VHH binders against Ribonuclease D (rnd). Designs and how they scored, part 21

Target 1, 374 residues: Ribonuclease D (rnd), of Desulfotalea psychrophila (q6ajf4)
Amino acid sequence: MKQENIISTTEDLKKIVNKALKLDAVGLDTEFVWERTYYPQLGLIQIALSDEECYAIDPLSIKDLSPLGELLADRNTIKILHDAPQDLIIMSQATGATPQNIFDTRLAAGFAGSISTISLLQLVSEQLETELDKSETRTNWLKRPLTEKQLSYSLNDVRYLRATRVILLSKIIGPKIKSWLQEELNLLNNPANYSTIADESRYKKVKGVNKLDRKSIGVAQEIATWREQKARELNRPRGHVIKDDILLEIAAIRPTRPEELANTAISTKAAERYGNDICQATARALNKKEVDLPHQQKRSQLSSQEKGALAQLKELITLKCDILGIDPALLGNSNELKKIIQTLYKGKTTHMRQSFGWRKEFLKDFYQIHRDTI
Below, E stands for the ipSAE of ESMFold2; O stands for the ipSAE of OpenDDE; V2 stands for 0.75 times the mean of E and O plus 0.25 times the DockQ between their complexes.

## First folded at step 6 (VHH)

Design k10 (from h5 with T99E; framework vhh_8h63_2; at its last look DockQ between E and O 0.05; V2 from the best seeds 0.00; counts 0 for: pae E 18.1 > 2, placed apart)
Fold by ESMFold2, look of step 7:
Structure k10 (fold): chain B 374 residues (1-374), chain A 120 residues (1-120)
Amino acid sequence: as target 1 above (374 residues)
Amino acid sequence: ELQLVESGGGLVQAGGSLTVSCAASGFTFSEYSMGWSRQAPGKERELVAGIYSGGSTYYADTVKGRFTISRDNAKNTLYLQMNSLKPEDTAMYYCAKVEYEGWGYTIDYWGQGTQVTVSG
């Protein structure tokens, strides 16, 4: 790997993008650091035009990444990634472009007889006679100059994506299975399908929030909403604004004046900085009608009948997936399967992906049997 | 006009070796993945080996370790070296061009085939 494989100017980026746009498919990957900021800090972007022609694009040196956005949004050239969602979010933010024509080798592996959570290292070793180096998986991608090990590792992460796609597709023989894969791949074009929790729902992620009474849960909701907005504005982790346990303390006392924050473990500096905002969030919650406050969420438990139906659902999924040669995990995780049962027996409490698309068709016999017998 | 022309088939004894080749024209050979399929009488066509445009290879379990696929992009030629041949390898062998269309690929262009017969 030579210094020449590093793209550090917009002009060289344009040249590589122009070459990529002439190809049917290219491999892409990113490296980032995500420890002290609200958004990931992009450290490197890799592109493979072929096994022999791979480049590391340096976003720290290149001020205008818009040329890469043309490739990302191109409807003709396939962009191949492994475990695409986070990379797509980062590249979309960095380029201003919305992804199009994406192929995710991790997703496709699940439809091709492998597990759908397979690592790139394992997928390449299983499908190709090639071993990837794992030694640089956690390194500081923001430091310059990049070491030869960092460069070699990063380029090898894209080098085999074109070949991997070909092999995975050769293992998906049925047009039905191919259409299911394409349905999932199309969802990658819109980051909202895999990235967004509403700000006003963030309080649900605070462990211990359900131990508060209803008014204090409402205060926690408003403070968590404000905290998320502030963290984005400052580009800092939400815990650096206000830690979760301190948020719970504040919600419990429902402060209307900044002085009351002294009764919590909040630092003097944070209280001075955020005290008025916190009290305004508290006031917003206390001005709500009681019916508009969030409810204390109690754990949902399945009845004996529901547990039996869940076991039947899991058995159907396992048997049908074995016949079709696809990973059962594609149908849903344990929590999602429990919610299918709740939808059938206790009414609908959430919207779920198993009620739409290919998963609905996959499960249609189960739905009809249990609706007819409820 | 796109053409795939297989050659090199013939009769060999079990345990023997044979190389078949495929001359390609009418498309930019180096940009496409290529493969070999086979079809024995009364059986479904089976993809036995593949090679992508960058050089990595794939083999069906039934031929892995015995068959080697390769390509010469300067000559637009695809090869299949078949060693340790078994009577079960008797089939018409077809060269296949892989064409990518969005998420998938289509193997809907095959040559006319070359017959490999293994006695035994």
Scores: ipSAE 0.000, ipTM 0.143, lowest interface PAE 18.1, mean pLDDT 83
Fold by ESMFold2-Fast, scan of step 6:
Structure k10 (fold): chain B 374 residues (1-374), chain A 120 residues (1-120)
Amino acid sequence: as target 1 above (374 residues)
Amino acid sequence: ELQLVESGGGLVQAGGSLTVSCAASGFTFSEYSMGWSRQAPGKERELVAGIYSGGSTYYADTVKGRFTISRDNAKNTLYLQMNSLKPEDTAMYYCAKVEYEGWGYTIDYWGQGTQVTVSG
């Protein structure tokens, strides 16, 4: 028999958390809305104590979620999620706690002979031969009351996570590969994951910023920093202040007067509202010394020699992953692998995830050959 | 202008101790993760110790239990206390501003480095 209930008080939340802390593992998930605000709006938190005992926690009714924080930070109870990072960030922000002892079934699938981009529905179908109901993708999780069907759909996101973890662990080849998975999972314990990226680093996330010259990258950095602060102040998504494409146009022209914004696709209202701030941000960048400007990624093309080394690297990854039952995507995407080759040939100090831990161990023979020949 | 200035390197006997320091300027030091990387002759450069702005630390397996990273935010200074030094620890040591981004990290703004040589 299934036990499904909505938890709407701090007292009831404490009771469920006390039960969870006595278990080896629980399933967790969140539903949120991130359309009109700077921070995601938490709509629901799901917890599975077993496949028959699941609860939906209502953060709209419970203002003190600190008891959930005790569970999230507990080192004795494993928290099982599918594609954990965003849910962990949201729960960390809501509770003030740093997540510990996390098991991500998406990562585990990649070590267990499946793909590391698999959806929860597909994973449960493949591993447990259980078909989950189609989720209501248009559900406004901030709206109350929830229907029984909506509640059942939300609880399916956690109901089978405990069983899925057991099966995935049984499919991993040997203790070494299990240790590699554990290294990846341990990265989720790092407090750095749950602190905001520095505002002045936000420009690095703007696709196409590296195509600008260094002075314009400096302008993009200052505008992105201002945009982040303004979006937070207004409690609006950063794109509602200025979209990335418009930010790049502004950085390219480096406006010193608000009237120059007419040369970009910025809206009349945004130009009137933010023109002075944008010009001040531009002026800050233009007054910086050359050495204080961000470095430009100038190299995108590989030499013939580098192309050969990249092909060898990809072949090694493909063959070794086939033998070990690991998804090659866990080793890196094509752009990361290209950058590794370019970094090795230039002797640069960029340290990528492939230079540490299990990925370094996986690639050790390739690195040793490279070191001996170059 | 962002500056990282390393100091405190030198010659030390195997089993000895040494502290290297890094004076940082030109950015809000307390808000950034900082680290120590090293490069031995003919070897790759690698991060051996890191410290997050909140105080959590990382150590490479080769130095874990022997090295201690610390920071003084009031003085904008990063330290690496090296104990039980081995000849294999011989390297140029670099202070770096570190940004962790989910799947990896980027090291920005290398200093001049400080040479540590372990005899024996």
Scores: ipSAE 0.000, ipTM 0.135, lowest interface PAE 18.0, mean pLDDT 83
Fold by OpenDDE, look of step 7:
Structure k10 (fold): chain B 374 residues (1-374), chain A 120 residues (1-120)
Amino acid sequence: as target 1 above (374 residues)
Amino acid sequence: ELQLVESGGGLVQAGGSLTVSCAASGFTFSEYSMGWSRQAPGKERELVAGIYSGGSTYYADTVKGRFTISRDNAKNTLYLQMNSLKPEDTAMYYCAKVEYEGWGYTIDYWGQGTQVTVSG
């Protein structure tokens, strides 16, 4: 890989982007480090204009990545990525642009007779009979200069994306399935996908939060909100501020004084540093009206009837997906399927992706049998 | 033979509503993405609304919130409900068999169109 393939200036970036904007599609990938910071640290961006023309963009040398943002936001040029969501979020943050016109090869694989969780290496091997090297998966992408091996490795992650897209599309069976894929890809154009979860909603991501009583959930919400803000402020991972398990413990005891934190697994240092803030958060929660507290999402055990229905649903999905040549995982994970059953039997209207689009259409007969007009 | 026959166009006052329909035949309607395109005099044809085979919809910014595209697969019929019509909406409206690719699209076939005129 010639040093000439490294883009380290805004001017050079503009040149490449201008070329890219004239193409129907480009391949993109990112290398980042996300271990000790609130935000992922972007180490490298790879772009493939063709199989023969690939570049490594050095975000550490380029302060202004706005040209890349222009490409990301462009509605005419397809941006091909493998497992796109995380990379898109990172690039969106780095450029300030909302990604548009995305093709996710992993997603497409699920509609093209492969599994929707397939790695790029596996996909390229299966579709192009090309073996890619895995040797540089664990590297410090923030270290400069990059080695030739690192560069070669990184460029291979984009080099074959254009060809892969073409092959995948050719393997899709019929206009219906193709339409379903496009429907899914269109969802990636939604700006909401690139927005951060509201701080007040972060508590929902805390594992085990639903085991708490309603008041404690309220406390967890406030603490999680504070934690999010603090983590952001310090540019540290959430867990470096307060671990999830400790957050739950704190929420359960509802501390009114910092000394009460001694009854939790929180470190002395953390208690000293954050104790007052935690107690203030707790107080905010305790002062809320019950109606303003988050609802407990009780994982209700499925009845025998519901279990039966779930089994039928799974069977239907398996059979129909086999016929259609698509991955059953596209219909939903185990929890989502359970939710479908619960919604049908308990009448609880929960927002489910299975209630919309091709998934709704796919499941329409099942819904009819179970007297649900979703 | 593939056919798309639009109907329901006419003259409507600004702020009014109109529904246009499209009868499809000659292909498996339920398996294809469909759309409505329009062309005003001296302007390029533009896709204003689209619906995937699965039923998801999208709209051009110019009609978003005002127009609703829907389909009845049992009747092989495509609909466009147009509310809060504006003079700028005056155009020939075409039912289209569409293949989508991100923001891009290819129109495989369109009908003869139905004229929608909105008076100021």
Scores: ipSAE 0.721, ipTM 0.907, lowest interface PAE 0.6, mean pLDDT 92
ESMFold2 (binder alone), look of step 7: mean pLDDT 83; pTM 0.823

Design k16 (from h5 with E101D; framework vhh_8h63_2)
Fold by ESMFold2-Fast, scan of step 6:
Structure k16 (fold): chain B 374 residues (1-374), chain A 120 residues (1-120)
Amino acid sequence: as target 1 above (374 residues)
Amino acid sequence: ELQLVESGGGLVQAGGSLTVSCAASGFTFSEYSMGWSRQAPGKERELVAGIYSGGSTYYADTVKGRFTISRDNAKNTLYLQMNSLKPEDTAMYYCAKVTYDGWGYTIDYWGQGTQVTVSG
């Protein structure tokens, strides 16, 4: 509960890591602040060696976190997290290590008769009949010293992960479903699955970019690429350089002169600071050949036949998932399912996560039905 | 008191045929999709066939070409015609009702099951 649970030196971190490497599994979590910087600011790393032996690692006091990287990359000790991707990215950045041998309890819950969007609080309540207090969720984790209450609450995020994993695995009886879970967990071990995307691909994350024509999408791509590089250079959130809505307005008008930025809601300060950079980015896009411009992905309306096929797909997923005891959300969201139908009806080869692996196996009945009708 | 009652199971020789049926009551049968699943001893439950409210069907690879699902809305009855039976088809067979829950369908009822044993 007190100072003995806080690890503030590299030597003490090495001791805890050496103990962890002798165990079959440990729980891990992070606390961070992501309000004023390009990269999240790591405030705390929690580790559970057992439900009685938990520690808070202080990254603000430890210059060298590489011993934690040794644990993250270890193939013999399972690292248990709840909703792992963001924590793995942060720890990978802090340690320089590529995570291996990960178990995500949120993902496993979806294969064990619960939902794959479940919170840790709800999961622990349902599986272990233990109530976790989340009153400290919105605390400034960079402030020192940490209160005893903050430390206690942070350690509860990892304390029950080992027990939760055991119970979830006990609820997955069939070898096929266990294989599907393991396939999904193995994806978390691949650095490509959650590593930073290329700057030139960041425009795809801007909501509404596909509503623009192809030339404007090209402008949005160049501005988003520039914005990412500038935000990283300044160590500020991308929205503090230019917000997504402003980026879309700029891309729509395709400014060739800084004065044209007055036609957008961009602040006078930002226009003065970045006007020349924005116009240069626009020029780069306008100088591209048509074949080099990003493809516009319009939201197509489904025909009556395609709507029928989508309803059939949803019905099959719901029916089969209930029989197997897995969460339908694991198969894809509504937009992904629409894309499956459009791909099948247009006869185009599209690489979707539903076209390979366990999801392809799950959906093979539907694909065969569709092949027989078309 | 929604009820699903399976019948028609029994012992059959490999290569033989058998039809199982499911009598439904307590809901408007014709408005809902229905399915058949099976569970062999020591195995997980497997969905083998489904028939949607609109009449379209689907089949698991393990039974495609051998099993036929059908429905009689006038009699509130679901059928599974099983041909070319194999010892590996030995299982308890369950029928299921599905209901609309927003974006799709949720299975809300299972029958008591009927045992099918294939010798040989």
Scores: ipSAE 0.000, ipTM 0.155, lowest interface PAE 19.8, mean pLDDT 82

Design k2 (from h5 with E101L; framework vhh_8h63_2; at its last look DockQ between E and O 0.01; V2 from the best seeds 0.00; counts 0 for: pae E 23.6 > 2, placed apart)
Fold by ESMFold2-Fast, scan of step 6:
Structure k2 (fold): chain B 374 residues (1-374), chain A 120 residues (1-120)
Amino acid sequence: as target 1 above (374 residues)
Amino acid sequence: ELQLVESGGGLVQAGGSLTVSCAASGFTFSEYSMGWSRQAPGKERELVAGIYSGGSTYYADTVKGRFTISRDNAKNTLYLQMNSLKPEDTAMYYCAKVTYLGWGYTIDYWGQGTQVTVSG
């Protein structure tokens, strides 16, 4: 089979997967379109059995993707991806599989002396001295037949992943750092990564919702729940139903009549189309007992002492990462580091990824110093 | 004729265990993905566990760590071992022959179901 071959039947997919399951590792990638629909539209799946044997799997032609699910869930064959989470979510949705035995070259780059936000193009250039063409990054992956350039481009996204993994592992110093990387990679096996957020919890993702009073947060919850259901029904992005800023304005005024929506920036067309649904959602929230309403989660400000401790934490991370050859971003973003300080000083019972595993081990000295001051 | 026949449902106390089984006929059982779905009164049917032809499995978050799906290809039988049962697990349980498409899954055939009731 030639490296540019397209797999368009379930039978041929089974043959390729059977070959893959006999290998230690394969490269995987997806191409998809997610601009005008609620669910991403899978256009292509690429697989590299070696740098010479690569295939493009056509999900639009294949009648059953179960063999891909078998590969994703397999515990013996490593699946190598660059920036794995979104690709794994899409493939999990397409196959039902919970991914197992994943190697993310983006994460590995962060443990191997590079940055954990590096693109595949830059990583392959730096590690293998190979220049990849990105001229096809903005193309319609749902169009058929695929062009020769689209196929060539797509296969290069997986061709070098096996070699890249070998190089990255050779640059990670010692078994301790390798065990930290493996701990991070094992998190990709967690089925919670591949479950949809419950509709009634979607309001928590709306930036600014915690600035509302409890009754308005209740209204925001009901409207966000309705918006998810309507977006799925219409197969449109949630923002095409109602944008987050409009949702917050509606929640603040708590409309009981469609006419009251004129007090928000909602479009006339959307108000006419959804006014009754929005008012019904508001009524559901207002009919709840106070005890059943969501609790406010306003963030606390840092004191001068806490800001000093945060600066010390950032300095310790920078210095220790420089010695170990790992990217400081792997320890946490700025909001996560602030939560560490708030947990230590304000007695908040906050569950943090920095309170267990390799990050706890990394931060042990900092925790010991501050344990003695509180 | 493709046929799926569930059995093993019944009444069980919260915290207890129960195994349901599904006898398959009319197709080459070993070559297909199988699953267990459930439907409680007033709720939508949900696929809670799946198993591919090669034996790899997946589970819904609601049952992960408590339920175990398995298959016996020699007996053309699918099993669901349910441990640490909760009242919320009360439902009609259906055996399913599952096909996966780029946008999700489809069920080629449903069995008649077996009722599981968890008291509390």
Scores: ipSAE 0.259, ipTM 0.702, lowest interface PAE 4.5, mean pLDDT 87
Fold by ESMFold2, look of step 7:
Structure k2 (fold): chain B 374 residues (1-374), chain A 120 residues (1-120)
Amino acid sequence: as target 1 above (374 residues)
Amino acid sequence: ELQLVESGGGLVQAGGSLTVSCAASGFTFSEYSMGWSRQAPGKERELVAGIYSGGSTYYADTVKGRFTISRDNAKNTLYLQMNSLKPEDTAMYYCAKVTYLGWGYTIDYWGQGTQVTVSG
């Protein structure tokens, strides 16, 4: 009944949620700003009840978003998103709810004959012969009032999700492929499944860390762990606490006293603020037993036999995916495929998704062929 | 049965033009991205041109402005128009069904190829 489709009160949010809970499926999306904070700053939540009935929920006006959490956690109404993981993380944090019954159109596209990294714009263009506006991709979603263009752009991001799901499902021929898709969709029901890197592992993402000797890698690990915790505490990007290149300089010198930080490019302000914490992190690393220090993460060289097995694995994936009409990337990226070979031939125990579920079944012939090689 | 059958290769003088074609069968051609790879003797195979299912095109820097990829979805046929040919373009040209990964590509299937030889 409203001419305006912005939801700005908890009462109106509850009404829209109650309406959504009576439907088989709704589209959801978020807009956020993420430049100066550890957590994204949520600017907008969009919901499509139909192609024509779309709303923008204003989280700047509605401080208690827990009513939306009832919809997010509902097991009967499907929530359709495109590239769901980041949106689900944000909405789970904003509502306190754990998602249930999620459909990700980007993931489903990989099972339906498209690439599994397809943009929403491209997917809608291909599936619905509709062109989406992309002119508002770098706009300030925290500014109020929203412009007409911002609102139109944001609502179009959800408008076609219900139709897109129907079309994608029609292109997935057979219960086997649909069951594989459902396995993947079930993982979306808990944000932990598509997850943040453990704080203790964050150092692996620092470019250049493997150039350090083992003791300095241990120091880098402790400083990166502390940095992640401090960044969360302050709600600031990790690089605003200590930049990666400065972290590496500090790890190389292994400072036990704050005065030693003058030998790095760290600012005087940061050294004064964090110097004690940095030296405590260094001390924790230097007090570790050698067995507890991290190892250098070198790229393993594959033997000629292993390279042959990798080529056979890639060929199997290519042939089977082509016949089944699914994106080979769903089976794993290049590094994941190398890890399969290393697990089979070197006996290294590594968690990998190709050891479970539909991927294990997909690869069963490859595993059988190569079991005698181990 | 999925098949990609290339044709139209041959001997061409440097500076000349040639069109190679690929007849596709066994899949819904219009729904997939396609490309042309080439391999010269002793060289690594290179994707030189691609066309997305939505019609957008990709070209390697070595062929930009000289080669044009196109598709005819009604005939299930992929084309590569090659102009201003150089001896360095001499290679076996393979029609490819491809997946673009944003940071690279995967060749899903390729044909037997058609030889293009540029003299001079």
Scores: ipSAE 0.000, ipTM 0.092, lowest interface PAE 23.6, mean pLDDT 83
Fold by OpenDDE, look of step 7:
Structure k2 (fold): chain B 374 residues (1-374), chain A 120 residues (1-120)
Amino acid sequence: as target 1 above (374 residues)
Amino acid sequence: ELQLVESGGGLVQAGGSLTVSCAASGFTFSEYSMGWSRQAPGKERELVAGIYSGGSTYYADTVKGRFTISRDNAKNTLYLQMNSLKPEDTAMYYCAKVTYLGWGYTIDYWGQGTQVTVSG
């Protein structure tokens, strides 16, 4: 690998970006470390202008990544990524730009007769009959200098993206399915996807939070909010501040004094450090009006009738997807499908992606049979 | 599997003519833009000619007026007629699947190439 393929200056970055902007598509990938920090640490950015012209951009050497931001935000040049969302978030944060005109090869694979969860290695192997090495997946990407092997490995993650895109598109059956893919790709252009979840909504991501009573959920919300802020402040993973399971325990006991935390699995050190803050958060929750507390999302058990309907829905999806050559997983996961049934039978209007776009169209007949207008 | 197989390259004298061909398979040829790229030793690969699925053509300034790109969709074949060849045209010529032409371009896939050598 020629030393010339490493970009370590803003000037050189501008040069390659200018070249990229003259192309209709480029491949992008990132290598990052996200173990001990609140924010991911960007270690490397890879760009492919062609299969023969790939560059490794060193974000540790380049303070100003704004040129890359220009490329990301450009509406004319397609940015091809595999499993795009995570990389886009990282690059968006690093550059301050909102990504536009994205092609996700994993997503496209689901519409092209493959599975929507396919790895890049598998995809490249299937589509290009090329085997990629996995040997450098656990590399410290923050360590300099990078070895030739590391660089070679990293560049292989972008080298074949352009060809892969072409092949995938060629395998998609008909203009309709192409339009569905485009619809999904357009969602990646939404700036909201790159915004951070509100601190007050983080409690929803705590596993098991729905097992709590309403008051305890309120406490969990306040503690999760505080935790998020604290994690951000300290630049630590939220779990390093307080683990989810411990957060739930605390929410259940509703501590009013730090000493009460001894009844949980919280460490002595954490209790000493965060005990007052946790109790204050708890107090905030307890002082709220009941109407202001989060609603418990009760996983209601499906009735026999609903179970039957769910089975029919799954069968329909399977059959129709088989005919169309698309991955059933694109229609929704098990929980989403259940939610469809519940919405149809219980009349609860909840926002679900199956009520919009190509998914709504796909499921139109099913909705009609069940006399529900979604 | 997508395949592009070039043929027709060879040695030609300056001022001479040569036609290279490309047989395409593994995709719906008629629905895609195609092109010819070339790479000379020590130089970057460049698109010299492109043709849209609709039949419109694009030429680099270096070959404009001398080269003609055409396609036969029934035969899944791409052609490049090269006239008034110059030593500077010496390169490996690649048949290319092109995503888009005009404002910019990308070469998504290309074949093994056919060598064209123009003697002075």
Scores: ipSAE 0.000, ipTM 0.193, lowest interface PAE 16.1, mean pLDDT 89
ESMFold2 (binder alone), look of step 7: mean pLDDT 84; pTM 0.830

